# Ledger of designs, part 15: VHH binders against DNA repair protein RAD51 homolog 3 (RAD51C)

Target 1, 363 residues: DNA repair protein RAD51 homolog 3 (RAD51C), of Arabidopsis thaliana (Mouse-ear cress) (q8gxf0)
Amino acid sequence: MISFGRRKSPAIEETSLATSVMEAWRLPLSPSIRGKLISAGYTCLSSIASVSSSDLARDANITEEEAFEILKLANQSCCNGSRSLINGAKNAWDMLHEEESLPRITTSCSDLDNILGGGISCRDVTEIGGVPGIGKTQIGIQLSVNVQIPRECGGLGGKAIYIDTEGSFMVERALQIAEACVEDMEEYTGYMHKHFQANQVQMKPEDILENIFYFRVCSYTEQIALVNHLEKFISENKDVKVVIVDSITFHFRQDYDDLAQRTRVLSEMALKFMKLAKKFSLAVVLLNQVTTKFSEGSFQLALALGDSWSHSCTNRVILYWNGDERYAYIDKSPSLPSASASYTVTSRGLRNSSSSSKRVKMM

## First folded at step 6 (VHH)

Design d15 (from b07, 15 letters changed; framework vhh_vobarilizumab_d1)
Fold by ESMFold2-Fast, scan of step 6:
Structure d15 (fold): chain B 363 residues (1-363), chain A 124 residues (1-124)
Amino acid sequence: as target 1 above (363 residues)
Amino acid sequence: EVQLVESGGGLVQPGGSLRLSCAASGFTVSSNYMAWYRQAPGKGRELVARIYSGGSTYYADSVKGRFTISRDNAKNTLYLQMNSLRPEDTAVYYCARGLITTAYELMHGYMDVWGQGTLVTVSS
């Protein structure tokens, strides 16, 4: 069972997980007010959202203040926020960056993007390993925001699934990174409007939070059940372009004593993620804890995962401290050479470190 | 049927204590974001306390230190222990299940299942 939200293992198996269509009985209202709305014929969100507060108050026999609150909730559940097509900006972007157009998600750190071949690759499973405090969750949140950058701004225009096993997802931090992303997008589209007469993209930070599907997972049993149901969820939400698991191994360290069976189950989950990545052309990012020590020139995982796990992940990135500086290292990849890049975590998200003279915007 | 049924409301003297119960059916309280809300006559509904699936809790400033939210997983029941009650605590108390589908709802705490409410009157 998933701890945050209306989802739980039995509901996922038997009930539609549709998020864009919500009926009136799913609104967070008292039974009496909900009953009045349904009795007045307001059974779907579109019927509620299409009326004025005064008409709704009269029809449902409620106060105008109650009607305003209902309309806020209905509109919030129905709409994904405003998004304008920027034809001129897209054409100018294509002219300036035609050779760089790849289905990859920027990290907002150009040095890190460079060693990744332009960013996190869709159709791949990428493991990101690191010690506590190195910034794994920061990268997960950053990617959940950046996958949503519109195609007019050089992004994928997708949505994110964030699977949280530790309770490490801080929604205030996600909002802060979303605010920075919106500011960077406004700067870029403002430039394109001024010089190329293009329309500007309108997106609010709250819209970005609405496009991150959040699953809180409190046991390894719930984690397995959720992974088994993701194919159906994504088939109903095909605009998902990244799945973040933070962390992939947490519950297996706390509640799972059989090491051989644990390794097999984790490898089976990774294989399912690889299948999802290929089938839906999306990125899967698995966050994992590792040790700080080197052994024979390699980082050791905090949890030994075996050959099947290693084969199930396309790319492996290791995050580590070098003094007081953060670094990322390409440990394994079929297409990327071994390389290192520094990065920093700022109030605005991931950026190039001060040792690099380059600063990154979302482009 | 997914539902919440509150009980334990009543008349209590200022300074007294009262424990509200919220029995859940059709789902598990330990796996969900759960909350207590209240509405005083002529006032809007306000959040009193909430508990996340992982056990972390939040309390409104007006009740912090006096009220305690808890759950009994075996009984599938949510509780609100109210101590040092004041006349201004007089309200209809509602339990609710959180609707969190996206990070936006996690920030704003939307609730999709509500109980019918239980009246608490604090008066001498």
Scores: ipSAE 0.435, ipTM 0.612, lowest interface PAE 1.4, mean pLDDT 76

Design d16 (from b07, 17 letters changed; framework vhh_vobarilizumab_d1)
Fold by ESMFold2-Fast, scan of step 6:
Structure d16 (fold): chain B 363 residues (1-363), chain A 124 residues (1-124)
Amino acid sequence: as target 1 above (363 residues)
Amino acid sequence: EVQLVESGGGLVQPGGSLRLSCAASGFTVSSNYMAWYRQAPGKGRELVAYIYSGGSTSYADSVKGRFTISRDNAKNTLYLQMNSLRPEDTAVYYCARGTIVTAYELMHGYFDYWGQGTLVTVSS
């Protein structure tokens, strides 16, 4: 219940001012220092980041050491692709920045998070399409881990449901990514404890694995039955904040004789996923195989299942190879512009690639 | 009344084969996630192989290509076919049933119901 002064101005200008003020409130600062910063007119990250430490110290009536630490935190909100702690802090800041309107799950690749508007959206159904081997399952596992990042670190503090239709989920890989996530959280909370006396979060990699509900689905009949059961399951397990389906189309591509019935069933599942996403304020992520087709000297990407799902999904992301580098492209979204970002799959999970290709259009 | 009874363990020479059986009663193996675990002397319990309700299987890297998990739905029995056995395969082997699985259980083998175990010794 913290209040700040409301200006007598047009609603749009007041809304813009309130959004600006909320940026500064998301910095992990003591209430005293935060109050001084806001009172001096430094309410948004851009106004803080653009000033020298000596000018900030003078204007806010704080020590130059305090001003330097504030600038360090504000500058951590800007991408730096070469540091684990900086990437972790940026991902936490992006998640905190958007939590009030549309909570998001970091991919641990800040370049990819940037084109997604901060990460994977809750209350949305996001389809991720790509060829075999491009990293769809890697992203699914990464999101199952990252949804669990505590609110103290800028995360959702949620649990995951992983629905596996192909047997592609590798628990040893999930453990490896969980270990990296714990290390990144320990570094971040250690920094915050040392400099800002914030509480350290304790979490073990095994705890992360215990918070991923795993469902192996071997037929389209089992898939339909599970989807019908999910509302009851999530109502009994309200901590779930992401549902991953890997892959959504596997059992429907070859083992379904009646195409009209197939379309009806898929539409029913899409509606149920959208209902779950909205009712429980969680993210639904549908992983789908992309078919490349050579036609008259050009290649085109098409999702294996066709158009019935495309109209039912909020966002569509296409994963593709550009030479030996992996890229993601925002193909469809009501709120995100078309953009591409490179990513890499490392021993620690998804990270920024060595390339500087971000926010460029698919070639 | 749920019961799991393992059999088929024994002494075998390196390079030999054994087939373990797990007879289930009080439930249907085809409707449940089922696994084989082993525990060597002085070591913790490790997951060897698992089979999902739909029939898909997975194996630990140490046994991949040598061991095969299967089931006979008519006999309500789970099997583990072990080929090219090595001294390090010496352990008590356990059959396990799960109803709800997390990623932790896939790695560390906590299940609702366990069998008594059957000893496999690989030596000359």
Scores: ipSAE 0.358, ipTM 0.615, lowest interface PAE 1.5, mean pLDDT 76

Design d17 (from b07, 23 letters changed; framework vhh_lunsekimig_d3)
Fold by ESMFold2-Fast, scan of step 6:
Structure d17 (fold): chain B 363 residues (1-363), chain A 124 residues (1-124)
Amino acid sequence: as target 1 above (363 residues)
Amino acid sequence: EVQLVESGGGVVQPGGSLRLSCAASGFTVSSNYLYWYRQAAGIERELIARIYSGGSTNYVDSVKGRFTISRDNSENTMYLQMNSLRAEDTGLYYCARGVIQTAYELMHGYMDVWGQGTLVTVSS
């Protein structure tokens, strides 16, 4: 059990100055409309939601139609923290500013994105552990698609490297998820073009497949050789923003007899991935088979990897079954609190589970 | 020199069996994506079976359960075992090496080396 004192800073938490939050810029607005809203004093969602469309249009010097859509968005944001067009991709900062600080890749499950701080973080190595069948490969494929979401839609506009050690990558599934992603992007960009005069982005599912570099690795020797070549490959393909290894340990479980040497090699490999993540500002996602036995307050690894492995991975996420539902748990992170979120695997990829609401979880 | 050479084609009666061989030189079969294609008269060349570098296999529905793709790494050779042959199986059979750089080629295929073809005729 986590007590209240364990989650609170040892220092007295007292804010001597109220934090002013400019919530209006979180709405998917053009820079000109956002500037007009802020200039008129509409800096928080509650101030926007409390006025009529005619008053907002007059005060901000925008059209009545634009004001109506802004009010619709503001009311949705006050009543529901999630939007259904593109999960996690509608941060107005990503759309309106070119700063690359803290870019994140959406999982298309907003509940999972929330516990991750907005999605899978670039410049970090994230380990995702779980039993066979829990959805590790589904998440890997989803991230390979979602890294490609254009900046206009709140994404990174990047490419993916998928390293497949088990033969688990199903290209028909990647196409299915890419098709759903394109539909979601078309809906979003059509809305933005109609209401906010934004440029439409055109992308086909075939383009998404072409932007996933695929490496099939059949031995631990091939895996080591590929990892050593990734720096050169990425330097020649700088659009890469995610590297997925599915799985990091497969060939070391099957083909490797020296346990101490195995642990050292895996830790050195993880360190190389950390260096790539920092050097190229990309996300590294290491999929790993683990036991989901909850023992003495922590999940157990299927393979003992030692302190060097632990220090080489920034975040660790454990996927587990809770009855018939899939859950993800933040097991280790320097910046994220321990939390769980449910997710589901649908024909369109990862989405929120119907049972993920706080009300259902409390019952 | 990188090349593929097919053998094992011939005339066989309906219900019979044939084993096609595809000998590779200049590269190793264990490290590559290898494919069998079939071309019947007046029909576009179609993908029949594939074997991935890791040994996993895939087949078109019309041959699934009747055809088996395999390889012998020591002989550097790929095989297609064809059982329960039908008149519709008549055609020129090609082996090919696939280039997989992205998920796109994994879906659609891109072949950089082709064999010359071996003829299979299913007739009395």
Scores: ipSAE 0.499, ipTM 0.637, lowest interface PAE 1.2, mean pLDDT 77

Design d18 (from b07, 25 letters changed; framework vhh_lunsekimig_d3)
Fold by ESMFold2-Fast, scan of step 6:
Structure d18 (fold): chain B 363 residues (1-363), chain A 124 residues (1-124)
Amino acid sequence: as target 1 above (363 residues)
Amino acid sequence: EVQLVESGGGVVQPGGSLRLSCAASGFTVSSNYLYWYRQAAGIERELIASIYSGGSTNYVDSVKGRFTISRDNSENTMYLQMNSLRAEDTGLYYCARGTIYTAKELMHGYFDYWGQGTLVTVSS
């Protein structure tokens, strides 16, 4: 059986509860609009961020365009680049407009977020497949950091589970990405504090590492045992909002001789992940090392796991090389159109490629 | 019973070399993820090298090109070959089997070790 290591630290709970909320009266609004927001019951950032622009406009007796600008302002504290600010505001607007706006985790690449409908979706199982070296682990680490972006910055304020089957998780890389995330949050909330008297984020990179539960899995037997215990672990750690498996198939390719039994076990795990995603309202991200082939207008994964696996994965994203550039393609989704976006891996994590200012669609 | 026993530490001159050993019992080194950590006086424990079940290795930048992690599956033992040693390499060296913890604990090595460590001193 598996040991879950250390218990959750009281300091982690204290840090997660010390989130700063910007009051509505501190927003840079005219006294008239501010008065209308307060009289309608919108007294803090979280109450504003959780409402649609149409509902806000109706409740506060303002135009829908004025409501959009208020929501845009409320969600701008998490991005400090001009393009990322525009994309963040647009994603926030689109999410708030929809009746069923599920929480989404940003990849820090706004072009990739756009084809994902705003980021990785909670309550869904997303498979990300690609060749070795394409950046799957980079995306996994990035998501384990970004799920923690506080709600006052437009994020989920959650924690991550990272299940490492290959030993690909580099804690120094996670620290580097966490440092960049903290810098970006501090710069933007510092701007809001200086000009709008908003509360400044005081999260440290070490706090981000403390909020990633790391599970090293060395065999398929350990993997099965861990998956069976995840429900109990998450029920005791309900602030977890993403589970990343890096990679889902590694031990089944290396250590598993019975192909029929392998397919059955993988399908059972996929069903368990879907149940976890729905029950706890979290994202499950399954990284899969496959050979990608493009033929007749679609990508093909080298390893086919059958209909049960396919139906248990809500979204399928294929990562591929186009010359020297990295691209992501929405291969399967019930709600997202087929589309491609380029991304780059920098010292600060995932970012937009300088050559991809427009969305690329597959032929 | 799972056990790791470190040996091979000692005193060396700058530019010298040492080979550390980590003898394992209760599990198989070829099937497990193994780490070398070090702790210098006044400095928090740091992960310096790792070896995966598949044989892939990783190193912190400060030791790349100077240190080599390896294993002998028949002896169920892991090694750290240390070349071109510097004064800043002085410290207690621990080996550990991969376990479950937070990323912060992984970085700082705040989990249990199976051995007491082996002391490496680099001095003129």
Scores: ipSAE 0.288, ipTM 0.582, lowest interface PAE 2.3, mean pLDDT 74

Design d19 (framework vhh_7n9e_1)
Fold by ESMFold2-Fast, scan of step 6:
Structure d19 (fold): chain B 363 residues (1-363), chain A 125 residues (1-125)
Amino acid sequence: as target 1 above (363 residues)
Amino acid sequence: DVQLVESGGGLVQAGGSLRLSCAASGFTVSSNYMYWGRQAPGKGREWVSGIYSSGGSTAYASSVKGRFTISRDNAKNTLYLQMNNLKPEDTALYYCARGLITTAYELMHGYMDVWGQGTQVTVSS
């Protein structure tokens, strides 16, 4: 009797017919065009990528222009994995794949989304800490808009709760970000309508604002009362997919003298937020002010509430300045590696710093 | 009981002015985000202007910026919308709204938004 170690089963690399059908369904095509492709026998990306545009157009009964665009998408996706090799359409393709496969909310900054595993995770409590002026409120407003991106554009089609403790929420800024979001959606769906006869999205910026439930909280007692009632509100408004608290600590920093009671109350609120996130499959985002400490000739960022609070959140993101550039750092996560990403705040919301229209970057 | 009552609407010629009032009861306007919205015939609701509880900062939709002014009188617990240089496109039912409920009682009842019945504004061409 010889004892052998248990052989690890290799990943099953066999492609079933169902898997082949699913590959074609991953292309960002109208249902009509996708149906024509599948009916013509083009169910997998490799079968699509290997045919000429003329043959594809004839077989699927589509225009040669439509066939060429389909081949362009299929060729990019076939060369490596399904997500990483779509050059000119990478952001749209990645958005569609991430929104369908992972319940995450895009930040509109793809570099930041990348370190977050595709965006802000549903079913998790994410703390975003940073100094005043770094962009915490900007991220909060961006997420309250982006959660509403319709499924036709790769989004969650959800609504937002914004809990404002400082009066930092500026509805004119939310409108500007909503207008940019609508323009981006109209550009994408207009392209899909012209080339693939897809239905156009009919969202207005004002509709986006109507779908943000804004809670102005003026005291710590109001904050506690609100948190205690959120479960009932969300049960009556099940389309809520993000809850943003801006900031979680404001009413507790100066106006709450019992530090031990403060820590208990805040930890209890965090546990309630975690239960809401898990129960309703929504994202909870807690914006928190950090303090800067000088130590050994360098500056360190420290959380205002200390270590016991940090254990109450799933993920911790620290926003910081590196010279004149804004960065985000994954400080703590059970599922995300420690990583940093740059971002910028523009008139249209959060964007990649590397996608800036200015080409000259002298550091 | 929480209530909002709008008044001051009417028929006005293009280029004219109207001042809308919103009387609040059961809560204080100074402690809440307050806003004016409108709904034109056959269209969805449009946010027009808001005023924040902190510092009284104001915001306006691009379509009304420079023409409309939102304000409040804390002593009268009343929200106002001063509308100048009115256009036919401004024809709508105007309503005021409280953004959010902040009492434990109101939270217990799940009443998140308080809207008034509205006041009709008609601008002739």
Scores: ipSAE 0.015, ipTM 0.192, lowest interface PAE 7.7, mean pLDDT 73

Design d20 (framework vhh_7aqx_2)
Fold by ESMFold2-Fast, scan of step 6:
Structure d20 (fold): chain B 363 residues (1-363), chain A 125 residues (1-125)
Amino acid sequence: as target 1 above (363 residues)
Amino acid sequence: QVQLQESGGGLVQAGGSLRLSCTTSGFTVSSNYFSWFRQAPGEEREFVGAIYSSGGSTDYADSVKGRFTISRDNAKNTFYLQMNSLKTEDTAVYYCARGRITTAYELMHGYYDYWGQGTQVTVSS
C-alpha cells in the first residue's frame, strides 16, 4: 500500500495522563444537586452513565427530570471527545435555558476548553502560536476530528479542511485520535440505545479521515491560490465547520525576504479567513510558530506581523512550556479574560494534564 | 480528460543511466501527486517514487532511494524519473500514475485514478 503520511506515530510508550475521576464535582449543577449526587456515590462520569434516570433519581433523592438532565449533561461531556467535565458550578436548569452562544469545538481538554469559553469558537479566527514540539499540530488534528462529533452527541456534525504547509500532518496520529473519538461516541450511543431505544450511530475511524479535506501546500504562491479558492470550495461543501492552517507563516518564513510585503500579504490572507469565518459560520484556526526563547513570562514572536495582523485575528492563544508541562495562555481576545490552562498529549489525543487533577488509584 | 504518456524507456547496461518522462494533459494542480510504479515479469506492481504536483515534495521506495530522482517541469506539464546506477533487478515496465489526495483517508491509503500505458526498461549486464 502507498501512503504519503509522515512516518510519525504518537509515542508508543505515551502514558495517559488522565482526567480527574472526581468528574461529578465538576459537572455544572447546583450545589444542592451536586452534593446529593456525590453523597449517593456518583463521583465519576462512568458511574452516572451506567444507571437509569429512575435509579439515579431514587439514589440521589432528586426528580426524574433532574436525573435525566444530569445523564444528558454527563453523556454530552463524554461524547464531545473530551473526557473531562466542564468546570464551572452552573445550575443545570440555567444552563439549558441560556440563550444559544456561538457553536464551539471541544479540544478534548476541559481545562483548555474552560479558558476558551467552551472550546474553539465558530465565526472567529483563532491564532494558536507556539514553539516547535509544543503541540500545535496535535491541537489542529484534534479539532479536525472533534468538529465531526454528531449533533446528537453535542457536537457540530461538521467536516474539516486541513491546510498543511510543512508536511507536519501525521495521518496515523489522526487515525489514533479518530479511534478514541469513535470509542467515546460508541459508549454514549450504546447507552442511549439501551435506555432510550435511540438508534446507535456507527461512525468508523476511516469515516472521520474521509471527512478531513487535506491540502498539502508547498509554496507561498500555492498557499495564496488555495486561500482564494476556499470560498468556492466551502460554498460547494457547506458542511465544513473548521479550517485549520498549519502553519500560516511557514512558507513566508522560508521563501520571503521583503518583510513589509510579507506582512501585507499575510494580513490580507487573515482578512480573507475572517470573511470566510463570518460568511460560513465556521471556525478558522491559524497555527503559527513563535521563537524558542519563551522564558518565565517573556516571549518573542517568530515573525513581527504588525497591527493589521493583530486586528485580523479574533483570538490569540500562546502555547508554552512551564517546566515539563504544556500550557496555553489567552493572549488576546475581545471576549475572553487572560487565563492559562495546562494540557497534555496522550495516545487518545489532548486531555487534562495530571497536574490539573490527581489521578485516583484503582485496583 | 486526464491523459498520461510515458517515454524514454529502452535498453541500458548495468551501471548506466536512463531518464523517463511522463507528459500530462487535462491536469489539475491541487492535492495531486504523480508516481512511478514498475512491474517486472511475473511480479506484482511495485511503487518506485512520487512527487507532489507542485514539485515540492518527493518520496522513494527503499530499493531505489539514492539512485533514482523524480523532478517536474511545470512549463512542459512533464514529470521525470532520473534513474542512475541501474541494476538488472530494475528491469521492468515503468508506469506513470496520477494520485489524488482530497481527504486524510486518501493520504493514508494512496489512491491513483489515472495510469499511463507503460514503458519498458531493460537492464543488461
Scores: ipSAE 0.449, ipTM 0.621, lowest interface PAE 1.6, mean pLDDT 76

